# VH-VL binders against Rusticyanin (rus), part 8

Target 1, 147 residues: Rusticyanin (rus), of Acidithiobacillus ferridurans (p0c918)
Amino acid sequence: TWKEATLPQVKAMLEKDTGKVSGDTVTYSGKTVHVVAAAVLPGFPFPSFEVHDKKNPTLEIPAGATVDVTFINTNKGFGHSFDITKKGPPYAVMPVIDPIVAGTGFSPVPKDGKFGYTDFTWHPTAGTYYYVCQIPGHAATGMFGKI
Below, E stands for the ipSAE of ESMFold2; O stands for the ipSAE of OpenDDE; V2 stands for 0.75 times the mean of E and O plus 0.25 times the DockQ between their complexes.

## First folded at step 1 (VH-VL)

Design z04 (framework fv_zimberelimab; at its last look DockQ between E and O 0.19; V2 from the best seeds 0.00; counts 0 for: pae E 9.2 > 2, placed apart)
Fold by ESMFold2-Fast, scan of step 1:
Structure z04 (fold): chain C 147 residues (1-147), chain A 121 residues (1-121), chain B 110 residues (1-110)
Amino acid sequence: as target 1 above (147 residues)
Amino acid sequence: QLQLQESGPGLVKPSETLTLTCTVSGGSISSTSYYWVWIRQPPGKGLEWIGSIFYSGSTYYNPSLKSRVTVSVDTSKNQFSLKLNSVAATDTALYYCAREYYDTSGLFDYWGQGTLVTVSS
Amino acid sequence: QSALTQPASVSGSPGQSITISCTGTSSDVGSYNLVSWYQQHPGKAPELMIYEVSKRPSGVSDRFSGSKSGNTASLTISGLQAEDEADYYCSSYTDYSTYVFGGGTKLTVL
């Protein structure tokens, strides 16, 4: 289920991300982690994810943490998804990226200055993961990041 | 090369609907790279953004005009159009159509020559 | 009235540098690196000179440069030439997914 937000509301949601930026990495601490990711924030290239105003950053999450993810699609004209997989790049143009271990599914296309967002909770085991967009061509052209 | 050309009436009476069309030549309106835009300029004054449309029909309007404005696209004719309802003398302006890059909001890189619309009884 | 504040006029001599300011709020210029500048000669459509605060389109002279500090963007024109005499408009993206323009600045080259 997708809810709607205005850009000021999106900015407020982005500030709820609990991570700390260092270079191209966002590092999280504690037993509960809140990741807030956007698809193509104003001023960022198509297609990309943003966390803490960083394009496709590496996310470092403590072993055993509970991860609450909020994903917001701010990309006018396009749908996106935020899906977590153990499969690393390179990605095919037609992604059926298996296994998807957690994710949002496809977002609505933004309209009338309103942007779709949704939440999910993820309980990772230790290891390396990637967040990707499942829209054909998007992960293949760089819409992914490392966890 | 790419050319944008406005067309429509030069004179409209108060309370009527203004209709303008922008014809795109030398390039396709059915592009994922661009929005198509209407901007106006009252004589001797500054620029005012009216609205933008993606070829899919997705629109974004200036809130001050939203109750009166409709922008539409006709991909078969390579055209997009502006309808402005209930016009008043304050709607007298040069009306421009323009192109905007999809991934760079507010980059209006190509403009038509503009068409003057006078609202007068 | 325009949403972005520009001086009504600015003047300079050939070879001089001038700067035009564009002041908005934290909901537009202060929040987005999506500021553009347009040059308009009498009787002509506006022409893009600067986008994304400081970037120039192909074909625009490197005498034109842009910058931003807080809620104020600036257009600087170095080595002023007679043909630079025109109206200059700034624009910005906003928190409402809209665009706003400045009131315009008339540049006179004396």
Scores: ipSAE 0.080, ipTM 0.684, lowest interface PAE 5.7, mean pLDDT 87
Fold by OpenDDE, look of step 2:
Structure z04 (fold): chain C 147 residues (1-147), chain A 121 residues (1-121), chain B 110 residues (1-110)
Amino acid sequence: as target 1 above (147 residues)
Amino acid sequence: QLQLQESGPGLVKPSETLTLTCTVSGGSISSTSYYWVWIRQPPGKGLEWIGSIFYSGSTYYNPSLKSRVTVSVDTSKNQFSLKLNSVAATDTALYYCAREYYDTSGLFDYWGQGTLVTVSS
Amino acid sequence: QSALTQPASVSGSPGQSITISCTGTSSDVGSYNLVSWYQQHPGKAPELMIYEVSKRPSGVSDRFSGSKSGNTASLTISGLQAEDEADYYCSSYTDYSTYVFGGGTKLTVL
């Protein structure tokens, strides 16, 4: 279920990410981790994810962890999704990404200064995953990251 | 440069409705980056946030005033307005309109000069 | 909702540093890094001096700085000058999507 938040609230939620940044990688540790991902924030021109403080970073998450994911669509004018898959790039403009192992589905388009956000829990097994936006053209143009 | 200017009657009788308009120049109200705000200051006292409005008409109000306050926007005139119903002496104040820089920090970066509204019989 | 708590007045001599506190709750100052400070001279509109706790707008003297700990934000003015004599107000975003101001602090430069 999608909820609404003001941008100041979004800024606060972004701080709840438990990862640590090193280069282009965000590393999570422990049995329970909290990933806070946002779509393109105001002022950014291209579709992308921001996790912690990085653009489309690689996420290192322990296998078997409980991953609480908060996804926030802060991109004005567009919907987005945060979906996890084992399918790696490249992605087509019209993505056919199967299977999706966890995710948000499509967000509402932000309006009136309010942004949509939602939460889901994921339990990754060992392996490589990707987080992607399934909006047509977004993943194809780079709106994805590696897990 | 952005300029905000308050206008309206400086005197209102008790129980009547206070109406003010803020005219914005040097920039468009129809922006997704800002809210437009009313703030008041009774003589010799502190600041009180009244409410904010987005260009689409979405509003937030001070809970203490919510039942009496209506903020509206007219994008065609590049104006937004404040209506405060059932005024009393305690509503006497200098009323400011301001811009809320919503996209970044929710700060109030541009202010009008303020207009004094006195509630008196 | 109640105003943020500021001291009614503070004073200092030219060249000194003074600090103005702004105490709120976990629902405003403590929840967000969205505290702003405004300077108001007599007969003038407030002017933004600090935003997001510690950031300065362009044109604002670096003598003004801000910080926060817990539910209390602080404005520090170093190298106090006569022109700094004014009223200072803090503000904060709240959990209720509203804004709250402090009661204001009168700064006197001795």
Scores: ipSAE 0.273, ipTM 0.774, lowest interface PAE 2.2, mean pLDDT 93
Fold by ESMFold2, look of step 2:
Structure z04 (fold): chain C 147 residues (1-147), chain A 121 residues (1-121), chain B 110 residues (1-110)
Amino acid sequence: as target 1 above (147 residues)
Amino acid sequence: QLQLQESGPGLVKPSETLTLTCTVSGGSISSTSYYWVWIRQPPGKGLEWIGSIFYSGSTYYNPSLKSRVTVSVDTSKNQFSLKLNSVAATDTALYYCAREYYDTSGLFDYWGQGTLVTVSS
Amino acid sequence: QSALTQPASVSGSPGQSITISCTGTSSDVGSYNLVSWYQQHPGKAPELMIYEVSKRPSGVSDRFSGSKSGNTASLTISGLQAEDEADYYCSSYTDYSTYVFGGGTKLTVL
């Protein structure tokens, strides 16, 4: 269920994020929110997620909102995942993350100037969550963020 | 101390296939942190990126050359290779292998010495 | 996938500052902070001087600096020295996940 995009298409998709940036936090409001996350956008360090051009930001999402997530892997040479869990850091090199409450699974590796992306919908309850990459070593070296 | 060394023929006839090999020493080609790159420079001219490869075999090519170029990797030999089909006089150049940093920044931080390839009959 | 535009040559006297321009498009220099600069002395391989527009690798003199405005990146060399005489190339990442180089600039130290 992974689709492909060119980099101009990725740039257009990134603009669909409905959050507002304040420092290292992206804040969402309303009943329906759209989170657009990328793995290692051009110019960002490996390994990291980017939301609204922030590295591994804290996401503030209203409890009970419908959360539409788009995840795009722009990291040449690597697959990544964007998976939501209640298990906080630190993470092992081979993460055993339970439960995964929503997520993407592993993306294809980018090829021929095309980047894989996928969407999912999530309905959070109140509480603290984390988004993590389950590729071995990535979460252990900082590929995660707080929700 | 990482070193890259190009090897291959210095002379190739028109319409034939150019094959070059880059041998990596002082580091592993199987790194998750780097891409391995071919760049060329015609005599007295500027630089042209040819293509990059990750150790898994994933490749990225200059669209102007993509129809004629193949880059490959042999992790057991710590080498990567360039194959350029149907060469013409305009393919005469210094050919460099290089290392590219993983974050797609275009950071080519280590270069080989270059090998001159002349295309003539 | 066109080359980035650089002046063919630039000259300066020892101790002066000089600037080399690199003009691209909104599909490369204008969209990404992924411009690099390379110095090439005659008969030698290029050497990375600046990456990500303005960052210097370890061991590169702080006389070398980079900047960008719109679709144009600039390399500035302060306190010009005779050994700075070389060819200089810019490069940029593009919307096609490719790299493009400038045509090169010959710097002459007078």
Scores: ipSAE 0.007, ipTM 0.625, lowest interface PAE 9.2, mean pLDDT 86
ESMFold2 (binder alone), look of step 2: mean pLDDT 90; pTM 0.895

Design z05 (framework fv_zimberelimab)
Fold by ESMFold2-Fast, scan of step 1:
Structure z05 (fold): chain C 147 residues (1-147), chain A 120 residues (1-120), chain B 110 residues (1-110)
Amino acid sequence: as target 1 above (147 residues)
Amino acid sequence: QLQLQESGPGLVKPSETLTLTCTVSGGSISSGDYYWVWIRQPPGKGLEWIGSISYSGSTYYNPSLKSRVTVSVDTSKNQFSLKLNSVAATDTALYYCARVYGSEWYFDLWGQGTLVTVSS
Amino acid sequence: QSALTQPASVSGSPGQSITISCTGTSSDIGGYNYVSWYQQHPGKAPELMIYDVSDRPSGVSDRFSGSKSGNTASLTISGLQAEDEADYYCSSYTSSGTWVFGGGTKLTVL
């Protein structure tokens, strides 16, 4: 279920991310972590994800943590998704990424000064994952990151 | 003001390679979140996108032309270029270079175009 | 063939309004809000008139407006002036990460 946020509400949600930046990696700690990801924040290239104002950063999450993810589409004019998979790059233009282990599905396109967002909870097993956008062409052109 | 200018041969023989260059002036090709683009228009016909490149070298091509097209960028000269292999008479067109705003995909700046005729 | 369908021509008199349609599919116009419109005068390069379906660049007259319904985008020009006589092209980003244009519409101001 997608909800709508105004720009000030988006700014507040971005501040809820519990990670800490170290180079090109965002590191999380604790039993419950909150990841807040945006699609194409102002000033960032299309297509990309941003976490902690970093483009497509590697996310390091502690073993056994509960991961609460908030995904916000801030890209005026375009839909995106935030979906987690064990399948690494490269990705095809028309991707069939199987399995998707957790994710949002396709977002609404931002309209009337409002941005779509949704939340999900993920309980990862230890291992390497990737977050990707399943809109055709996006993962193939770099809209993904490592977990 | 930022300007784009195409240059290259006006006449190319069938089966040869067409090479065109676009010079960016009034600003840097490596500034901002832009892609640099080639678009063509056969005489009296509509527009066709050929390919795009970022300042860092990432490329996107029209699938109908991908086997014959290479786009490259030279940031030291503030230029980007098109190579189209194995040309035929159907490749006769005005060739435009243009800029695409990367966070909202539209063509916001165009060169004046250069006519390329493919003839023996 | 052009991927997006436009009428070949449209005409109007000074002061009237005209609308140019641009029809695609759910994998381009219907799926995304990346529709742009370009005006091309004889012997000149195309100029951006509308982007993101309905936004105008600085310097473009408010007589030009854009809209979209389903798989069809529309460009409307109100208060027609002689200088509006030109070819108009629509464009859209596609689900394949590519670009498509309409076949173009010749506007005649009589």
Scores: ipSAE 0.006, ipTM 0.530, lowest interface PAE 11.8, mean pLDDT 85

Design z06 (framework fv_zimberelimab)
Fold by ESMFold2-Fast, scan of step 1:
Structure z06 (fold): chain C 147 residues (1-147), chain A 121 residues (1-121), chain B 110 residues (1-110)
Amino acid sequence: as target 1 above (147 residues)
Amino acid sequence: QLQLQESGPGLVKPSETLTLTCTVSGGSISDSSYYWVWIRQPPGKGLEWIGSIYHSGSTYYNPSLKSRVTVSVDTSKNQFSLKLNSVAATDTALYYCARGFDYGDYLFDYWGQGTLVTVSS
Amino acid sequence: QSALTQPASVSGSPGQSITISCTGTSSDVGGYDFVSWYQQHPGKAPELMIYDVTNRPSGVSDRFSGSKSGNTASLTISGLQAEDEADYYCSSYTTSSTLVFGGGTKLTVL
């Protein structure tokens, strides 16, 4: 279920990410972590994800942690998704990346100062994962990151 | 109460660097809701976007001007500036600074009054 | 040349409706709902009239409306008044994350 946020609510949600930035990596610690990801945050190129004002950063999450993910689409005019997969790049232009472990599905298109967001909970086991956008061509042109 | 005011030389010689400054009053240049923009208008002609700067320090430039343009911000003075290198007569224009909305509305809601820059020897 | 095509001029009489077109491609006007319209009176800075194709800022008369079909956006001014005489510019976001303007349309109120 997608919810709507105003700009002040988006700003408040972005501050809830519990990670720490080091270079192009965001590192999380503890038993419960909160990841807040945005699609094409203002000032960043289309298409990309942002976490802590970093483009497509590597996310380091402790195995066995409970991960609460909030995904906000801030890219006016476009839908996006935030889906987690074990399949690494390169990604084909053809739309479906399988299998998906957890994710959001397609967001509404933002307009008139309102932004769609959704939450999901993920329980990672040890391993390498990727977060990707399932909109055709987006992952193929760089809309993904490593976990 | 938000005001934008351009300042800089009204006359620049060909091949020199044009430097303009926009002073923001009644609002903060560090407000993450907004970004800051330079737009120009040659006499009797249309509007041309020059470049934008965001609170993060990220800049975006018109590709036709990218090799000659730099936009920077001075948060201590609440100002942002334009440097345009290697000017020619075709750079003669009214130069405007403006405010853009950062979260997905690519509009300019406040403009300075504009400053005329003539490129001539 | 401008990236977006507008007619150079348009004219009408008081009380009439006029429409100004702004034509681009699928990489700008047709691809996004980021079309804005600006009004410029002689010797003054442009003023925002419409944003996001259809939205009016506070203080803009409801006589001004915007629309879009395919690669063409339109500004319609109903109940035309003498003070509407001005230059009108459209603008749009592009797939290159740049901003482009139309060439401008001079509205004459007869």
Scores: ipSAE 0.029, ipTM 0.618, lowest interface PAE 7.9, mean pLDDT 85

Design z07 (framework fv_zimberelimab)
Fold by ESMFold2-Fast, scan of step 1:
Structure z07 (fold): chain C 147 residues (1-147), chain A 123 residues (1-123), chain B 110 residues (1-110)
Amino acid sequence: as target 1 above (147 residues)
Amino acid sequence: QLQLQESGPGLVKPSETLTLTCTVSGGSISTSSYFWVWIRQPPGKGLEWIGSIDYSGSTYYNPSLKSRVTVSVDTSKNQFSLKLNSVAATDTALYYCARLPSYWSGEYGMDVWGQGTLVTVSS
Amino acid sequence: QSALTQPASVSGSPGQSITISCTGTSSDVGGYNYVSWYQQHPGKAPELMIYEVSNRPSGVSDRFSGSKSGNTASLTISGLQAEDEADYYCSSYTESSTYVFGGGTKLTVL
């Protein structure tokens, strides 16, 4: 399920995101898109997601596309998740956000220069979605973005 | 050995579009390791970041300029360019291009700069 | 005004140490470890002196050091030399994924 990456491998994976940045939005095109998300890149605020070196960007995905997601936990000392929901903010500290339509579940905590990552494939129907971290309090304090 | 060199007009009239090009030599612009950056400095004043672009064409702009600015890359010529629309006298400045290594690829600061090109906006 | 606050000028004598401050907010200097410092001699392009708060590029003298406490980053130059006379600018990444500069500090070596 969760694989381990060294820092050079993390760098290589971050380059696989197929999106284009414009303002606070990352826009994808094509039949298959690759989203690479990190939690929390060095230097970025805790807690946050980064996609294409943007904090919590809005992701614009073409209708009918197949979405391949890679999620990497780069946050030393903490576990995180990347989970997709139709439920928009605000988020309570408890209970857990539901329903989750696709996602990773909880990552291992990074250690010994190794970072946990996992992949999943998502086939969205048209509509508005959000990516959230399910660790209690994280989405409530801003760890989410719009799709 | 990497060098950056700005080129473009030294004089532009108000309301026109300023176009500047940065030529990269001694290294490839078509690399995921770096962002390519435009910065300006009005005479006697401080530095202002204009925008950045990566090898894939993803752009990041200064919010105060984003309605007027476009940055693009031409990997076949190993160049990146700045277009600034509707210029005014306040756009008079030295314009620099620079390289910014990504956090993961190296020293995350603007490590190589061009010499700068002075652009005067006047009628 | 500049987004980051620096003193307009600072001075010292050869052999002394001086410190230049760079104050922002929790959405830039305080929130991220992406502070860089640039040295600019008259008529020249800026040169990177410090990146990521406290790291020196290859070739930069160890007399230059950087630090940060809360919303304020600092550049310290020890053993001042005449060649250090220049303008110094800080820069920070921001919560909006942009970059901002300080207004610059003129260092005079007396």
Scores: ipSAE 0.012, ipTM 0.585, lowest interface PAE 8.3, mean pLDDT 86

Design z08 (framework fv_zimberelimab)
Fold by ESMFold2-Fast, scan of step 1:
Structure z08 (fold): chain C 147 residues (1-147), chain A 118 residues (1-118), chain B 110 residues (1-110)
Amino acid sequence: as target 1 above (147 residues)
Amino acid sequence: QLQLQESGPGLVKPSETLTLTCTVSGGSISSSYYYWVWIRQPPGKGLEWIGSIYYSGTTYYNPSLKSRVTVSVDTSKNQFSLKLNSVAATDTALYYCARDLWSGFDYWGQGTLVTVSS
Amino acid sequence: QSALTQPASVSGSPGQSITISCTGTSSDVGEYNYVSWYQQHPGKAPELMIYDVSNRPSGVSDRFSGSKSGNTASLTISGLQAEDEADYYCSSWTSSSTYVFGGGTKLTVL
């Protein structure tokens, strides 16, 4: 289910995130929310997620919203995942994070100037969630954020 | 570490084709993180973006120049090139090559002056 | 004419702060956080000072800062020094998948 994007298409997709940045938090509003997350944009440390040009930001989503997520792997040489869980940190090096309530599974490694991306829709109940990468070592070394 | 260097003729006659090459050293042009770009500056005037290329061959051109411009990449030589057809005196400028880090030209060549004159 | 509007010149004295504006439209500066600023000394290639609105490349003094409000991006230089005298250009990505530059601002340190 992974699609491929060129760099200009990645730039265009990143601009579709509907959130507003305040410090280290991205706040969303409305009945339908569009989150665009990238794995390791140029200039950002390995491993990390970027949403709205922020490293591992806290995402604030209105209760009852429909969340459309686009995840793009921009990290040359590495696969990543974007998986949502109620399990907070700390995470083990060999993570067995259960339950995963929504997510992408493991991305392809970028090649031939193409970046893998996928979309999913998530219907959260009220509460605290985390987005994590389940590649061994990644969440343990900081590849996660709070929702 | 990374260096870009323009090469090509300093003088071109009106109606001919200008060809410039940018040689990249200290880094790979076959990088998924970067576009490679041509920018020009007429003497005493401002900067004008000409076009950009990705190592796969995908190009973006300034609409005002699109009918006359071709940018190409040669990954085996770690080079990219500019061809500008049907030149006129108004094409006289310093021509720069640069690297694009997702909007931000972070490394520039020194520039090469091209004069269009008979 | 340049697509982005900058003042032709600004001036200040050593130790002062100055701000250079870069005004576009809702299809470039107002839409995207892809604004960059370049410093050009006479006879030299431009140097990247700010990218993605407010980010500094390694080696650029923290006296240089960038911001954006609506359709206007701004470059602020604090603690002006003689070596800051140069031409400054802004640039933005556009909804047409192109780059545009401002007309440039000559900074004179008096």
Scores: ipSAE 0.013, ipTM 0.543, lowest interface PAE 8.2, mean pLDDT 86

Design z09 (framework fv_zimberelimab)
Fold by ESMFold2-Fast, scan of step 1:
Structure z09 (fold): chain C 147 residues (1-147), chain A 124 residues (1-124), chain B 110 residues (1-110)
Amino acid sequence: as target 1 above (147 residues)
Amino acid sequence: QLQLQESGPGLVKPSETLTLTCTVSGGSISSDSYYWVWIRQPPGKGLEWIGSIYYSGSTYYNPSLKSRVTVSVDTSKNQFSLKLNSVAATDTALYYCARETYYYDSSGPAFDIWGQGTLVTVSS
Amino acid sequence: QSALTQPASVSGSPGQSITISCTGTSSDVGGYNYVSWYQQHPGKAPELMIYEVTDRPSGVSDRFSGSKSGNTASLTISGLQAEDEADYYCSSYTSSSTFVFGGGTKLTVL
């Protein structure tokens, strides 16, 4: 289910995030919201997520919204995942974080100037969630954010 | 056309901090296509990657050196710098700055431009 | 103690071909097509000869070629010339987003 994008296509996809930045929080509005997340976007530290030009921001999503998520792996040499869980930090290096309520699974490693991306739709109930990378050690070393 | 040049002290005392600067000329350090890199080579030995920085300030470090190393960038001066804390005789080496290609255009990561290197001796 | 294993030395005669190996693991050489090779003449900085396993920068002779099988990358120099006498280093990107080098190989042209 992973598709391939060139870097100009990745940049175009990043612009489709519908959120509004305030400090280290990205706030969404409306009945349908579009979250676009990148793994280790150029200029961001390993390991981290980027959303709306922010490192691991808190995402605020309105109650009852349909959430369309696009996740792109831009990290040369490594796979990542974008998975949503109710389990908060701290995270152990092993075992994997469980349960996952929605997510992507493991991305391909970028190759030949192409970046793997996938889309999923999530229908959250009210509450606190976290987005995490399931690669061993990544969430434990900071690759997560709050929803 | 793009050139890199290292500068800094040739001698550092044990336990002190080594500071080196790399000046980029003939091109901009504020490029989406490249990381900027420090690599060292002890006399008569092989190459060791120290760390990389993107012009935004994002860094990646060799795990064996991470507790002692800071790399920083100054886009206004077109320079990037290395600070290595608590130096010992084993830190004696030629220190190179280099440019790392990004896989933006399918080029993959490689060190395509190197400075001439600067010898740093750690001795009392 | 280098992360990637190279022979310490290789030798050849003018006009012949030689091959230098670079062996890693599935987390570096075997996991990615991000192997590069560098030539270093005495007293000089290293120069990029091969990137992405097989590709040559502009200006590098086509006598230099790269390949990979499993966890082992190889640099082959055909039509060996006296000026090829140098140290050769391989490097690979890793699953931890770091770089590792081989210990280097001294090429002697006899």
Scores: ipSAE 0.006, ipTM 0.551, lowest interface PAE 11.0, mean pLDDT 86

Design z10 (framework fv_zimberelimab)
Fold by ESMFold2-Fast, scan of step 1:
Structure z10 (fold): chain C 147 residues (1-147), chain A 121 residues (1-121), chain B 110 residues (1-110)
Amino acid sequence: as target 1 above (147 residues)
Amino acid sequence: QLQLQESGPGLVKPSETLTLTCTVSGGSISSSEYYWVWIRQPPGKGLEWIGSIWYSGSTYYNPSLKSRVTVSVDTSKNQFSLKLNSVAATDTALYYCARGDLYEGWSFDYWGQGTLVTVSS
Amino acid sequence: QSALTQPASVSGSPGQSITISCTGTSSDVGTYNYVSWYQQHPGKAPELMIYDVSNRPSGVSDRFSGSKSGNTASLTISGLQAEDEADYYCSSYTGSDTLVFGGGTKLTVL
């Protein structure tokens, strides 16, 4: 179930990301990490993800960590998703990216000053992953990042 | 109360660079809810969006003007500026600065009074 | 260049209703719900009347309403008053963080 947040609540949630920024990479530490991702924060290009005010950053997560993910759709007028896959780019416009190992599914379109957000917990095995948007064309045009 | 004021030369010669500044008072240009905009209106004609700058520093320009235009912000002075290169007589217009609202639409809720710029010899 | 088509002029009498159209394409008005309307009196800066197709800023009379169908947005002014005589401009988001204005419509209240 998607929950709704006002803009001040969204800003508070964005501050809860536990990562540390270095260049184009956000590095996490510890056995439990909190990733807060947004879809198209104001001032960032459509379509993109933002983590810690970085566009589509590489996320470095320690082996064996439990990953708590919060995803917020801040892109007025558009739905998005935050889905994790082992399949790397390039991505086709259609069909849907498969397989998906964890994720949110499609967000509501923001309206009336309210933004949809949801949480999930992910227990990755060691390896390389990607976070992608499953809206047709979005990953194909750059809405993805590496984990 | 929020107020925007344009300033710059009233007359610019063809081929020169036009520079205009917008001074914001009663509010901060660093606010993440808003973006800052330049719009122009030739005498007796309609409105044309020139460009915008977001709190993140991202700039967006009218494709018809992109090769000639730069928008920048000076947060220490609470100002943002427009530079338009290689001006011609067709750039003669009232130039407005305005505030845009990202979360209440791509709308401009506060405008300066406008400053007339004439491009002639 | 204006990408959105508005009629050059419309007219009405006090107490009547008028509608001003703003026609774009599937890549702007047809796709995005980011249509705004501005009122401009002679010698004055434009004032925001409608945003997000149909939302009215605080202080704007409820005689002003907005709507959209397909590629055309509309501004309707009910109970026309002499003070409504002005130029009206629509604008629409076009994707890629850019927007365009319509050519403007002169409203005459006779």
Scores: ipSAE 0.014, ipTM 0.598, lowest interface PAE 7.9, mean pLDDT 86

